Miniprotein binders against Pyridoxal reductase, chloroplastic (PLR1). Designs and how they scored, part 9

Target 1, 350 residues: Pyridoxal reductase, chloroplastic (PLR1), of Arabidopsis thaliana (Mouse-ear cress) (q56y42)
Amino acid sequence: CSNNTSNITTFKPLKLPLFWPWQKVKMGPLSVSPMGFGTWAWGNQLLWGYQTSMDDQLQQAFELALENGINLFDTADSYGTGRLNGQSERLLGKFIKESQGLKGKQNEVVVATKFAAYPWRLTSGQFVNACRASLDRLQIDQLGIGQLHWSTASYAPLQELVLWDGLVQMYEKGLVRAVGVSNYGPQQLVKIHDYLKTRGVPLCSAQVQFSLLSMGKEQLEIKSICDELGIRLISYSPLGLGMLTGKYSSSKLPTGPRSLLFRQILPGLEPLLLALSEIAKKRGKTMPQVAINWCICKGTVPIPGIKSVRHVEDNLGALGWKLTNDEQLQLEYAAKESPKSMIQNIFQTR

## First folded at step 22 (miniprotein)

Design x6 (from w1 with L76F)
Fold by ESMFold2, look of step 23:
Structure x6 (fold): chain B 350 residues (1-350), chain A 93 residues (1-93)
Amino acid sequence: as target 1 above (350 residues)
Amino acid sequence: SKIRVEIVVESDDPRLLRFIAMLIKRMVEEISKKYGVKVEVEIEEKDGKLRIRVEIEGDNPEALEKALEMLLFRIFYMAIELGADVEIRIERE
């Protein structure tokens, strides 16, 4: 009866995960959460407004993601501006090291970083050294995924072969568990896949701009090639740099340089934004959650950015449910009816 | 009709500034060809700053705006990928 009231009040209910362990996806030899997080804003002063006073909130946001089963975090050796060069990797490494929930389990987090294809990285040894420098900033002994950040085929095709050999060496030396590429188009993706396959190196991922604003013929061809070759597509900018959030309008633009992009594109997105809003209201979700869920439904792993605890809380709500096929088609038709879309990255190849 | 874009990039690494200049020159040529617009670029490097002035000119206002869109997106993603601080100013005539 009421004699045992303290035992009733001390019961801790089982916390249900936002997604089940069997919902993790294969990425070569790795098992990753169906959504990851990107860290490009960590250390970017003018485009994203980073200040070191934000670090405590970023750490809390990282811990929230980790506590909810997210294990994929994407960074790059180029992330961070000015004196904060490399700051994104340093912050991620700090948060991994300081995490109480990861003590004894640091190997369960999948760190994906990218090595810039700078023109002065001219030997495979220099590329391997870039990986070692990333490991030092991250304070870890091994990456989950080492990624070539972009192809040099359009301006330095002989350099590219050297960088591919660098990826092979990173894998053979045990510095990475797998390799990936970013901004590779259909032609270059097939070429590097064949190159790595003959050398026994797993190409686990291809990271490209893929979203309801970036799903044209070439992006769909990249996805098809990934599906055929067993490569996981990682979707960057799944929210179109914030254009798909419903937070902005012609009279309420973001601060900073994004406002210039929003002025050009946002007025042409009304059909898509209305469809997102309609589905979000119907499902009791937010527009970001619908847009991210769409990427998941396509079999990609989206990596929205981490800026605050509140944004991570919202983005986690993209997990644990699925758009119906009719809802997916509704969004896709609304995107096609919209006169504007995202432009591809300068480094995106064919 | 003319659109002028000024881009200012700062870096302590002059190699990065030269790489950015090369990328912008290639991008400008692609934009001019794709949209049938005249694009001129002036690039000045001084005191750790790269100042880039792009002038887009043509008779079709819709083509001018599409050229501007491509320029802005490519600069924005270039700045993200290279970890570069950029300032952008646009003037229409």
Scores: ipSAE 0.853, ipTM 0.935, lowest interface PAE 0.6, mean pLDDT 90
Fold by OpenDDE base, fold request of step 24:
Structure x6 (fold): chain B 350 residues (1-350), chain A 93 residues (1-93)
Amino acid sequence: as target 1 above (350 residues)
Amino acid sequence: SKIRVEIVVESDDPRLLRFIAMLIKRMVEEISKKYGVKVEVEIEEKDGKLRIRVEIEGDNPEALEKALEMLLFRIFYMAIELGADVEIRIERE
């Protein structure tokens, strides 16, 4: 009597994601989740109090995002403070590698890293080498999106052309599936698009500060140009470094250096924070979820920062629903009435 | 009215410190022009530390606060994008 031990392959029930993302968004040749995650906090000691003891929590946060259909992760070679330079890419690479068992082949992680336009990156070859160093830290052979982190046009215009040629060479070498830019203004965005297009390189994304805090004339113009050129706008800081979270007030400031910034800005945000709170309450959502959902409704791909499972859960709750047009207009009105400086990043060009 | 902002940056790369110093100089020049405030800047680099003192002076208190807001916001984003550890202190007179 041959005991055929039938290997009952226990089909682990495909845990349906807790938060169903919307349909994937096109970003050049790539298909990405309607929201990504930013990893700038990973390795940031001063602003975020990063410690290596947090890495397990960051991994759990990454895995939860992945499980819920997020496939876009934004990083940079400059992320990580002091001796932790490149830590964000190292962590992301580790987490991707260790997560390969979690998801079936169809949800390929799109890594979007940014290469710093450091003054000492004077040759296209040095910029290509920065891409290789990012690939090494990420432990991957090809990037989803290689991004120029900022334009040098305002202070080193001769360097910028060298960096653009570096992007071309990254693409031609197959080191990146597409290229993107960050902190480009409307005029400079057109110039780089034309430069890359003439060379057969797809400019797939433009990353700018776009939120209820940063929705000025420049952001609207960049959005219009992106729509015309088939560029996907990535909105960084959708929560305004946490100002739009409702966790902080003039009486409840964050700890550390951000307290100074929040003390200055939060009083002028009261109309916006009230509108966010009212809509959030009416929708049974959090203020962060509303603020992120607004960025999605505006046709951008927001990349909120993540530090914990709780942040991922909160941010994922921005998906699977939409603000009405009236709710969007209410938020935009409240954002205009809020006496805030629409402060552009110093690296943002015209 | 005067606002003093002290910015301290630590880095093992003196090239990064010099770049940050250049960026902050540019920030304050733009702020001065935008808000019509007088800005003075002192820069010291010693022992892997960059110390920058910014004095913002003006007769319009609203312009001073907006200038400060812009400065702080730009410093924070600069610090994020460069992966720099930046301490900031503010004094008001």
Scores: ipSAE 0.808, ipTM 0.924, lowest interface PAE 0.7, mean pLDDT 90

